# VH-VL binders against f1miw6: the designs that were tried, part 12

Target 1, 251 residues: f1miw6
Amino acid sequence: MPHFAKPLLRNIITRNLFNSIKKKQCLQYLQTLRTLQYDGFTTVYFGETDIPESLVTGEDFSDGYYMPTPTWCVVHAGGSQGWVPWKYRMFLRDELCIKQEDNLFFEFCDVVKKAYGKCAIVVKERRRQDATRPKEGKETEAQAHVPSVVNLTSVTCCPEVAKSYGHKLLTLPSPYNYLNPLDSAWSSLKWFIINNRKEFCLQSVDGVYSYQYILFSDLISKGIERINLSKWRTITTKVRRWENYYLGKLS

## First folded at step 18 (VH-VL)

Design n3
Fold by OpenDDE, look of step 18:
Structure n3 (fold): chain C 251 residues (1-251), chain A 119 residues (1-119), chain B 110 residues (1-110)
Amino acid sequence: as target 1 above (251 residues)
Amino acid sequence: EVQLVESGGGLVQPGRSLRLSCTASGFTFSSYWMSWVRQAPGKGLEWVGYIYSGGSTYYAASVKGRFTISRDDSKSIAYLQMNSLKTEDTAVYYCARLSYPTDAYFDLWGQGTLVTVSS
Amino acid sequence: DIVMTQSPSSLSASVGDRVTITCQASQDIRYWLAWYQQKPGKAPKRLIYDASNLETGVPSRFSASGSGTDYTFTISSLQPEDIATYYCQQYDSLPYSGLTFGGGTKVEIK
């Protein structure tokens, strides 16, 4: 009787294997990051966050009609030195033709080179939803394929471009996204938006804030500015502690 | 025990050369930056230079071109080669570990070695 | 190079007194400042890092604050064991330039 290893066991094994692979990837990431840091590379985190208009307008879509509200994408970078002295970019996702501004990553690389010198640029791995079923095939040695290109929603990050400026592009494994200090920064930004959006409204009619006229750019700008160097330091220190913990645990 | 021990100090004439050694123990030496800090008698602390894990070096203007920092990771030793010594170089020389980038400050010091430059 | 101006160069106070030392940087050093205590014939010991964080095992009578170019170190109640020279040190210039110390403050008990 071929013991049908209960699908549950397969799932556990696959999960364990997946976890093992991801752990190895994390370790490799951390080791590489530390090596670069020891070699004088400044670590900068480059990323994006989505800001739905509903977050700004406060529209409670509680009535189940999920009207897709326009979503804005904010692209910026930061690290232990605070926000990178680069103008953040805002993109509207619903505009079909978001021409991936191929030049944006070039601009970014140039700016950080001027500001910090050689940099380790860290980006988050985009969860490819379509990760097709691992074909059962050959245990090809998971050479940490430095992805040839990391695509953000609005920006293409090319390792070759980074290299041309003397930088190194690193991809943070998806299960360890919390090792990116930008996530905390984005959370703070979103919190600021929620709590201060009324102050950026142009018209308050009879106590009902018509969120139709919000100084959105100003709101985002002030929100970003609120994350000062002290806050960045706190966030990055926490991340470093976690990094050290994993380096110790996974070694 | 985690420690740094300096050696090689002594009396030397102006214009001569001296090599200091800093022997590290109790930690992964190759993972840390190493630095030299000196203190003239009765004076304050002065940064001399540091060396990256990757071997790149930076020096204070006062010693640039005369002093060279190097490291042997296999032996867990950092060196300070001092050439063209001047009377102003008289100081206790400390070796210090720099835990950059996790902590960008000196977290471990040796006891220092005295270098006296005198005619 | 970033210049650190420390004041005063020396001070004498009574046991139990509040002692304050200041350090001014020639540019914004963005909280990358440490404070060290050096006792005679000994290597420096770090007391404060990142402008205001107390090192583990350091008594709570020691504190520091500051931002931008201006930083302050405080002993709330001076003790006999606190006789030492204190130094500020910036490390904002890492990894592409040098480190610099303040000139030091000698603390004595009257």
Scores: ipSAE 0.011, ipTM 0.520, lowest interface PAE 9.7, mean pLDDT 84
Fold by ESMFold2, look of step 19:
Structure n3 (fold): chain C 251 residues (1-251), chain A 119 residues (1-119), chain B 110 residues (1-110)
Amino acid sequence: as target 1 above (251 residues)
Amino acid sequence: EVQLVESGGGLVQPGRSLRLSCTASGFTFSSYWMSWVRQAPGKGLEWVGYIYSGGSTYYAASVKGRFTISRDDSKSIAYLQMNSLKTEDTAVYYCARLSYPTDAYFDLWGQGTLVTVSS
Amino acid sequence: DIVMTQSPSSLSASVGDRVTITCQASQDIRYWLAWYQQKPGKAPKRLIYDASNLETGVPSRFSASGSGTDYTFTISSLQPEDIATYYCQQYDSLPYSGLTFGGGTKVEIK
């Protein structure tokens, strides 16, 4: 198993040789992270994933004019200690934008301070082509389906909020997302959904997303619970091997 | 062909200085972290310090402020400058390569060079 | 610094005996621990990395396990060539505290 992983790691490094700016940013990120770990900061990865409804239903939508399938967003955090003791958030991404709720990141910072003390909070850099919406998205007849969750990863004031709790906010460069153990946790969640979705089968209700949300919430909750501390330690061990490889500057 | 060779050990009076060298061959030296580990006669292994491929250094508490690690990547040589030597510094000093592309454990060791600090 | 407490400091066993060595860390080091064998007059040699992974070419009678702060190294059937001192070494709290050794276990044949 350890010997099989080496060809994959070399391939990833070769793909990134032509982006010297991003390679330098990755090395700077890793050196900063190690310095914070040396200074006693607990590493916590904060992030999100999208779960399209088609993943849950198993529907093969070859007809592109079926009603657009909702995409659910899950926001959570974890690290070598397991999931942060903080309730994950879930919302619909294809709804109208709401004003971001700044208190969510304040709550998160307070929870991790109480649980772990000072933290190095790692978030992914948004991709070059990250666009939530191409135009105005306030045209809707929907009522009480607006998510109560806000995305804090792009809010400029987040670094000052983290600092006020004694934390440090770090950004992981976008082409190196595989250095984020949370992405492996998200893959495990999606695997759980695929293998267990029939037991959480949806029954359509005209004009109401709340029933679908309830079924998705139960399935998501069970999937998150299965990613236990042992799984988190396996994931973070693999990521640390990649981190040490890059710190060595093999290119 | 892949090897580390230490040199510069010897007998030194307390309070004096000595510099050890570690010559590397058979691998891309500039890409590896290097470390010094010592072993007093009849005793266990004690980590002394290491140096990143980028040049940053870190030291054990017992030698911090007295020892300095440096590297010359063009010559593939790591150095240990030992100042204000004490009798407690008497040991065989090993140069070691830290393992990567995996983790920071020691995967290549030199033969060691003896430093004796005695009046 | 992370203190590694290794026990026993020495042991004597007969050929064929099962030998167990323990290391305890002063804080959680996750799975980032290696085991070394040092034969008399030679530099140490790594046998096991990441707590349980056996190096290529190391005999299968060597094994290890552990989690958190408690780690165990086992020789299932001691052989004469296994006379050595064995060390654990942690590498979790990089860069500063991360490279500390246990005190060693001297293994002798009775």
Scores: ipSAE 0.000, ipTM 0.417, lowest interface PAE 14.6, mean pLDDT 76

Design n6
Fold by OpenDDE, look of step 19:
Structure n6 (fold): chain C 251 residues (1-251), chain A 119 residues (1-119), chain B 110 residues (1-110)
Amino acid sequence: as target 1 above (251 residues)
Amino acid sequence: EVQLVESGGGLVQPGRSLRLSCTASGFTFSDYWMSWVRQAPGKGLEWVGYIYPGGSTYYAASVKGRFTISRDDSKSIAYLQMNSLKTEDTAVYYCARLSYPTDAYFDLWGQGTLVTVSS
Amino acid sequence: DIVMTQSPSSLSASVGDRVTITCQASQDIRYWLAWYQQKPGKAPKRLIYDASNLETGVPSRFSASGSGTDYTFTISSLQPEDIATYYCQQYDSLPYSGLTFGGGTKVEIK
């Protein structure tokens, strides 16, 4: 019967090690961020959020037919300066059409360079969904490989591209995603969508048929616009407090 | 080949000034923090200061106000301007690359240049 | 500035002996510690980074461990080529303060 204790201990050790590694990564992130800020880099958070159509339509698919509703991806950037003066992008996450606009990140880097000069561009670490299989074998030296490429679902963020424009690309460790003010912004956007979607509905009656249309672009645009500079400042101030806390705690 | 080469060392009198140069090659100099570390004869290593890619600097208390680190990214050169030199400043001065922000340790060292402050 | 206390200042051991060097920080440096080897007349060479990671190409007889304020560097089997002065160095203070080295440990062969 004593054999069952081994797997639990291994899991605990693994978890502790994982936590330790992530803490270290967080500290490194924060230190780097502060250094860049002192060096005159403007911090810009670049990211995406998923908006299911069900969120927009309000259709309660509670009646068992989980038809996977299309999901829209909104890509934008913001920081203490508010939204970046860059046109946000919307993509439908259809298997087929995510033409990775290979040039989107280039465009973004150019725009922020013009607007702010050199920037620290912060992106979220992609949860590798698939890394659940502990491939047993090669203790690949956890070289803190700054991932050569951070792939957003719809946008590939390349550190070399950022560098070519004089920017620095930073990856926020996944357990600390709450240190990204964009998450708060996205939450606000989603809240706006839920509460205001009816105002963006058009009804058309063509004879016997009634059609309801949602002005999705306008809904998103207005939702984004609602997050003004004051709101951004509030959000970023909160994040900064957390950052300082961690810098102090982890120091 | 990735290397750092220090120059400018020599004999100098107390109160005088000396400028050291560190020439980098084989890597993108502008991406790295550069640091100076000195070692007095028969003594341990002492950090002197470092310079950020953006030009910000930090100095050890022992040299603060007297020493200035600068860099010319176009030439891949880091400088250490030493003013008001003291006999205690006698040391081999090493230029070192700091791999920050990815890493925060010295990963490349020059061979050092000797500075002797003597009357 | 963070003070690094390294001990011993010198040691003499026989070939094949286990050598242990310790470094104590004045505060928790959170694994931001490197170990360097400096041979006579040469620049320091990094052997260990982040408290326990062996640098590429460094022999496996070198190892290090530690946490918080206390760190240890070990040579499992001392070789003639290991005659050098070893230094610990903290970089936890970055980017807000300076780097600091331990006082060094001179390793000699009996």
Scores: ipSAE 0.006, ipTM 0.499, lowest interface PAE 10.4, mean pLDDT 85
Fold by ESMFold2, look of step 19:
Formats: C-alpha cells, structure tokens, sequence
Structure n6 (fold): chain C 251 residues (1-251), chain A 119 residues (1-119), chain B 110 residues (1-110)
C-alpha cells in the first residue's frame, strides 16, 4: 500500500533526522558549557517544577474521581554549590502571565552575580510550539473552586538581562533531561511532600466535619532545605558523568 | 589481564621523529579515553594529550603541533606520533586509560617506554 | 593550561608524623582533582578522586579535602611504606582545561 508506505517512511525519516539534530545540539550545549566553565563562569541551573495541589493535599483523583486541580509552580536554582542563596518562588500557574516574570529573572541575575560573580545560567529548552500545542486555559476568569485547570507558563529568561550582569544564558536541549540536576532535586522534593504532607496538616472542626489545612510554605521550605550541599554534589557528579560520556562519544 | 603495553621507545636525534604504540588488552578499548603522560628523568609527571573514543584529540601546549595521538579501535592500539623531537622531550612515556565512566583521572597505566632525545 | 602549584616540593618526616601536602590551582577547578602516589620505578597509583573520595583499598590514614582553588592531602600517621612522590591532578572543564599535574612532593622518612 503506497499511500500507507509514504507516510510511514516519512515519519521514520523525520524521526531519525530529529534525533541526529538533537544529538548535535547536545554536543554543542556541552562544548559551550565547558568553555564557559573554563572561562570562570559558575554554573547555575535555573528552573521550575509543577506541584499539583492534589499531591500536597493527598487527594486521589486517579481512582475515578477526576477534577482539574490547581497547580503550584516552584521556581528555584542550584548547582554544585547547593541551592542559590535566593528565596525560591511559589505561585499559581496562571500568575506566570503577570509582568513579575521579567522582574523575577532580573532579581535572580542580581542575586547570583553578588553570590558567585559571572554565571552560566542553564535553563531547559521549551517544547516546540506548533498546531498541536495545547490551548491555554482561562487566564482572566476568577477560580473560586479548586477544580479549574491552570495554564502552564514559564518564567521568561531574557538573554539580554543575563548579559547585562555579565552572565551567559544557556539552553539545555529537551530530550536530555538527565543532564539537568534540577530534575533530580524536584523529584526529591516531590517524594518529601508525599511522605511528609500528613505531618504539616492542621485540622479544624467546623460543624460536623474537619478541614485539612496544609502549610504549603513550611512543607516546601523543609523539603528544599533537606536537599543539602552533599545531595547537590551527588546529583551534579552524576550529571557530570553523563556529560563526560557524551563528550567522549560524540567528539 | 587488564593491561597497557607501550612500545617504540628508544634513542633518537633532535629534529627526528618517533612513533609510540600502546596495546590494550582485557577491556573494551573503544569505550575509553586514552592518554599519554610523560616523566623526564628525576622530574614530575607531565600530561601530553588524550584522545576521545570518537577520535577527537587534545594536547598540552608544550607538544601541540608536533605530536599527534591516534587510535585504532579494531586493533585496540593507541599511537603517539612525535615529530620535531627536542632534547626536552626526553622522558619515560606512559600510556594511560582514563577512568570509567569517562572522567579524566587515570585508572590504568602501562609500564612506560623511554624516549631519549640526544645528539 | 591550568597551573597546579604543589607544595612542598619535598619533605622529610618521622614515622607517625602527620604530613600535609597542598595544591593550588590557577583558577577554580571546583572539586575535580585527584591525588596520586608514585613509588620509585613504578607507575603512579590513584589514592583519591573528586577531591576527597578515597579509593577502595587505600588505608584510612590517607585523606584529602578542598574546593575552589585550594586542596589539601594528609597522611595522618606516616608509615615507612608511604615513601613516595605524591601528585595532584586536575580534570576540571574538559576538554579545554587539559589534565595538569602538580609538581610533586617527595616524601621521605628522616
């Protein structure tokens, strides 16, 4: 069947070309990163993670009760020196559409300049936007009830803002997430939340039922602080092992 | 059983060339970074250069342009081609394997082969 | 190339003494540094990697620490079999940093 064969072969060829392009991007990323490190730039990984409110409250929507829940975004940064001495940010996903995104990155660049001097700031590559991109949710509508789906938006990291502080902004290619130590840090935080959310709940009685209140700030703060310098160095050493492996194979 | 064996050292006059070989056995040679390190008599260790599994090479400033590292993965041999030799190139030359998982500290050394550059 | 300044160049100490060797890098090498022991007529042997990690089988009297540009190697109680030359070696921002060694420290028993 020629008609089926044409689309099938085209998909295989495009997938192979995509993989080759991504491998070259990975090598270019690694070479640039190592050049910056040699030039005295401190490497800092800047990123965000989504924490669905259901993860914090412990509600199980996978068992046939599903309702969209709000998603909190945590923004932080770290590296072989540990977490950057910068107060992480936590906000609802739709708040990323507010002008504070530009101010947030500007503030971050100032903090890391004071802490470390010139930095190589590594940010994950965003997915390619095309016709199959998910639509944004209701940004302007007030959400009195928790079930509304929030839009996923990223903090805007402007290369010119980084350059104004003597930093260099560097993008990590998306299929190489294991080269991002923040992903391991975020997984550790989420595991901490799952295992400790009960200990941070407040209970109250209102009529015939109890509210379960979670002190989000305390829970998240404790989880982040548990990821200490030793943990960060373990994570960054594992990432470096992968970096060296790919440099050796692709060079 | 895991070994590196250097060969090809000897006496050579300044300005001439010499090729060293390093035969590897007991491990998957094609997976490893390979390096040459030299030690002048009575002196310290000096890194010469290394070669990635993919074939790219990097050299110390003191030998760049004169020395060439290559590898033949089918034979498990690393080579050091030394051209325009100088008396300060006199040293024991070690072949070394860089550590798995491909970080650049040395985890296997050959016995060394002496290269004497003298008039 | 990153320059590694190792001191002292030589030392003599009595059995049981605490011995300290330092390396200073010409730029931040973070913690990508190894320490080697070379006995006369032999190839070097790695004792420590990643600034402070002791190789399996290396006696616990050997230790090391450091970050940034300053690194320290210590033998807590010198033994006769520790007569050797000791080297630091950086492997920081590969491939551009090279793999430079310190000048070495010859350790002898008084």
Amino acid sequence: as target 1 above (251 residues)
Amino acid sequence: EVQLVESGGGLVQPGRSLRLSCTASGFTFSDYWMSWVRQAPGKGLEWVGYIYPGGSTYYAASVKGRFTISRDDSKSIAYLQMNSLKTEDTAVYYCARLSYPTDAYFDLWGQGTLVTVSS
Amino acid sequence: DIVMTQSPSSLSASVGDRVTITCQASQDIRYWLAWYQQKPGKAPKRLIYDASNLETGVPSRFSASGSGTDYTFTISSLQPEDIATYYCQQYDSLPYSGLTFGGGTKVEIK
Scores: ipSAE 0.608, ipTM 0.818, lowest interface PAE 1.7, mean pLDDT 81

## First folded at step 20 (VH-VL)

Design j4
Fold by OpenDDE, fold request of step 21:
Structure j4 (fold): chain C 251 residues (1-251), chain A 119 residues (1-119), chain B 110 residues (1-110)
Amino acid sequence: as target 1 above (251 residues)
Amino acid sequence: EVQLVESGGGLVQPGRSLRLSCTASGFTFSDYWMSWVRQAPGKGLEWVGYIYSGGSTYYAASVKGRFTISRDDSKSIAYLQMNSLKTEDTAVYYCARLSYPTDAYFDLWGQGTLVTVSS
Amino acid sequence: DIVMTQSPSSLSASVGDRVTITCQASQDIRYFLAWYQQKPGKAPKRLIYDASNLETGVPSRFSASGSGTDYTFTISSLQPEDIATYYCQQYDSLPYSGLTFGGGTKVEIK
């Protein structure tokens, strides 16, 4: 009678294996990052954040009419040097036109090359929703995962494009997203939006109707500007500490 | 009291070996990275190597292949095994704690032990 | 290894004088720099960490700043008890960069 290892054990094993693989990936990421840093590459974190309109308007849609509010995607980059001298981009996430602007990553790579020279560009791994069941197949040797093309919602990050500018594209494993200082920056931005949105509201009265306009671009711009070099320093230092922790723990 | 105490220094001939010990007290030794730093007479500080809490070791190029750092967490002791000693290895050797797990600054130092390599 | 060039190697100043020491890294060390004081016959003591953070219990006359490759340590008003050799130390790209000290600056009172 083949002892059917209880499904629970399989889940634990799979979870453990998954965890082991992710740990290895994290270690490899960290080692590669540190190597590049040692080789004189400037680390730049490139990423995006979603800003729902409800966050900006403050409208509590808790009442039953879940009107899907438009969501804005902000794309930017930063590191220990602060925000990169590349103008952030804003995209409206329309169900219809996820036109990935293929040229944005080229522009970005050119700008950071001019500003910093060779860069280690770090992007978050996109959770492949469709991770269908790993086929049971071959222990493929942890070949140095050539950074795959990372598709952000609005931008395609291609390793070959990065390479053409002398950069290296690195992917941060998904369980370790907190090692991206942009997450902290985005949190700060969102916090700023929540607390200061009223200052960016214009009221217009047209007859019996009162309209409130939010200067969204100004709000975002000011929010980004408030994350100054000192704040970036604090954020990146924290990330570095976590990196060191994991290097020590996983090595 | 939180402290590090080095021992094992002395006079040694070139080509010989010497083992230094660093006894830690007053803190959870196993949680910290340990390091050795040396200072030749009248010279500056030189990092020798360090050992992670997990046991991984890294060394300066000047001592790589000759020196070995180890630790006994049960005894709260770090060791520096020095082989094939040279006259240039003459120095006060300091044991130091690194500010792990977050940083790699030297936040605690021993008093140092003198190693003299002479014919 | 990351090379730390410290300047000057020695200086003599009067009590009450402002003292400035510089440390230049061979590459960007991203604020991962500490400053140490070593008094004669004693082990070093950390005064500053993360390029500008003053260690607890260290007098406010000590300060540091810098970014990228260039860092500065300052004693605003030199005191007799400040006679020591000062060192900068970086750890930017562990484990590959190792831990590197500057050459040291001997501070004396005239």
Scores: ipSAE 0.557, ipTM 0.824, lowest interface PAE 1.3, mean pLDDT 88
Fold by ESMFold2, fold request of step 21:
Structure j4 (fold): chain C 251 residues (1-251), chain A 119 residues (1-119), chain B 110 residues (1-110)
Amino acid sequence: as target 1 above (251 residues)
Amino acid sequence: EVQLVESGGGLVQPGRSLRLSCTASGFTFSDYWMSWVRQAPGKGLEWVGYIYSGGSTYYAASVKGRFTISRDDSKSIAYLQMNSLKTEDTAVYYCARLSYPTDAYFDLWGQGTLVTVSS
Amino acid sequence: DIVMTQSPSSLSASVGDRVTITCQASQDIRYFLAWYQQKPGKAPKRLIYDASNLETGVPSRFSASGSGTDYTFTISSLQPEDIATYYCQQYDSLPYSGLTFGGGTKVEIK
């Protein structure tokens, strides 16, 4: 028959419910964050970024032969006070590296407690596979449940570990990534890498990973150092403008 | 051109009610947070409350439960309903616009309307 | 509500003098603080936002600094047109913090 298929009403209703759920999650996040700030919690954004090795070496994939490149993960944290005084971590992501440091989040919580006291630790929500059905059990009524573990791909962020140090772990809803100032910090780092990688290439990298890791570590360290307190304040003020916008629209 | 004009002030006895209006012109009212600020004669500025562009309201502790802020975006008017008035509510009441989208500091003020609460 | 304690409540100074006003918050407000000037019979005018940023058109003799709980407003060389009452105002953890003002500082010429 020469008819166009009618859109499934089911999908339209599910899409509208998904958008409504995400708006409620954003409002809940903002209200919780602002309540914690009012209660004297220092806000700290804890997160990771992927740096493909090709970004550091400058290799061009268009030469007629494509090879997969390893990806490095940088884990760090910051906020309106600048980078947390904590040594950032680098991990190789190649093919689901199993050697994760399960105690890393424990060590992080101890450092920020000593530096700032009680913190609101914000992590980004991980990617979801359930695009048509909400997984949240508190949509219409509150029910008791075991708190979910919020994971970065490299670090397990357990709410009970944060709680044991007097911290509160918050999850930033995935559709609202522009509410994460760490994304702007990561972009600045990647821009620094692109603009300074020639210096490191000319300095000769003889070993595969042992020398490349040393070169990458120095480049990453300098890039992080370049993002100073003034830059962090600019980034967090921009995020705050978005937060105010959504608080005003959604509440 | 861009302005806020308060109205509805006057003399009122303690325990009574009064409603103030703030008429906005020259800007997109529905995009902005609106606030009321008062100043007793010879005294300092006191924040009363504000209303988000989305309609949620927040109040200073001194007036919470007695005062209600509302808005009519179609008319570009903000309202302050003041109930159970006390002598210490005597003040010039300013309507003010918050600096959208930058932050919650005041960038436009009305000239104020005097409310006198006395026997 | 976040309490803003402003000092002094009044001061007298000569033309050309350096004037300093302080504001202390009852809790950390990071840097979300504005300074206002109010002349008699007029609505307030914002001079400074985000603790230290001078509003466009405000003379450079006005400056401010601070973070956390302690904030300072300075007029480097007092002029006759600077006779006014000055207020700090916080806008930190909205909406819960409110928009509280300091008590004000009346600045007069000797």
Scores: ipSAE 0.582, ipTM 0.808, lowest interface PAE 1.9, mean pLDDT 81
Fold by OpenDDE, fold request of step 21:
Structure j4 (fold): chain C 251 residues (1-251), chain A 119 residues (1-119), chain B 110 residues (1-110)
Amino acid sequence: as target 1 above (251 residues)
Amino acid sequence: EVQLVESGGGLVQPGRSLRLSCTASGFTFSDYWMSWVRQAPGKGLEWVGYIYSGGSTYYAASVKGRFTISRDDSKSIAYLQMNSLKTEDTAVYYCARLSYPTDAYFDLWGQGTLVTVSS
Amino acid sequence: DIVMTQSPSSLSASVGDRVTITCQASQDIRYFLAWYQQKPGKAPKRLIYDASNLETGVPSRFSASGSGTDYTFTISSLQPEDIATYYCQQYDSLPYSGLTFGGGTKVEIK
């Protein structure tokens, strides 16, 4: 298994080598993370993943009519300790009502404080679509990017809120998303959904009509549960190796 | 064969300097972090310092400011420059490779070289 | 630096006995722990990495477990060739925590 990581590492490194700014950001992120870890902060990765209905139903809409299928957003957190003892949330992505639950991040921060104490909460950097090309101007000293409010699709992650609970909010630079173990966890979840969705289907016959229902909540719950502590350990160990690689390479 | 060979150990007086060398063979030296570990007679293992592939170095508090680790990738050699030696620095010094590619376990060791600091 | 407290410092057991060594870290080291065997006059050899993974070629009588701050190394049936000093080593939170070893456990046969 270690041999396959080499080509992937090279490809990732090569792509990222072109952006000196992003490299610096990565190094800063890693240094900050390690500092916090050294200071006794528990690292928790907080994030979301999209689960389109097509993934659950298995319906191949290949016949050209892209009917936008409803997409579910799953929000959860985990780390070397496994899943956070916080109930994951699911939201239906409606074009209209992404009601950002204003209190969800508060709840999360409270739960992790109670469970782990002070935490380094890691979230992915939101691709600001509007990042107009920074004008070529002055080498502004890489001021420690005070983590700006990171808006997830469903949740607003506020550094001040995190701080109020004794936590630190960290943003993972976008080119280095693979340093988030949640991505692997989400991939595992999606894989589970694809392979086990039939087991969560109920059939009902009403007269001449046959209905098929998917127990979606159960499917997601079981998929999450399947990612046990051992799996988390494996995923986080891999991430740690990548972190060390970049620390060694970028320092 | 994959191996590390230390050299440069010997008897030295307090306050003097000594340079140890570690010659690597059988692997791509430039890909690995290298480390020095010492063991005083009859004592346990003590990490001295390490050097990243990128050249950054880190040291134990006990040797910081006195010892310097460097590497020559073209020659596959790691060095430990020891300055202002003290009697407490008397030990077998091991060169060790940290586990490839990104772990910090010691997966390869030299046989060690004895450094004796005495008046 | 992260301090590794290893216990016992020495033990004597009979051939076939179960031997247990413990290491306690001053903070959570997140499974980034290895165990080494050092025979007299020899360099250390890694036996276990990532807290519980057995190195290739190492006999199955060697095992380890642990989490958080507490880790255990076990020899299920002590053999004469197992006479050595054993060390735990952590590398959590690099570069700030450094690489630290436990104090070692000398294993002897009665």
Scores: ipSAE 0.521, ipTM 0.801, lowest interface PAE 1.4, mean pLDDT 88

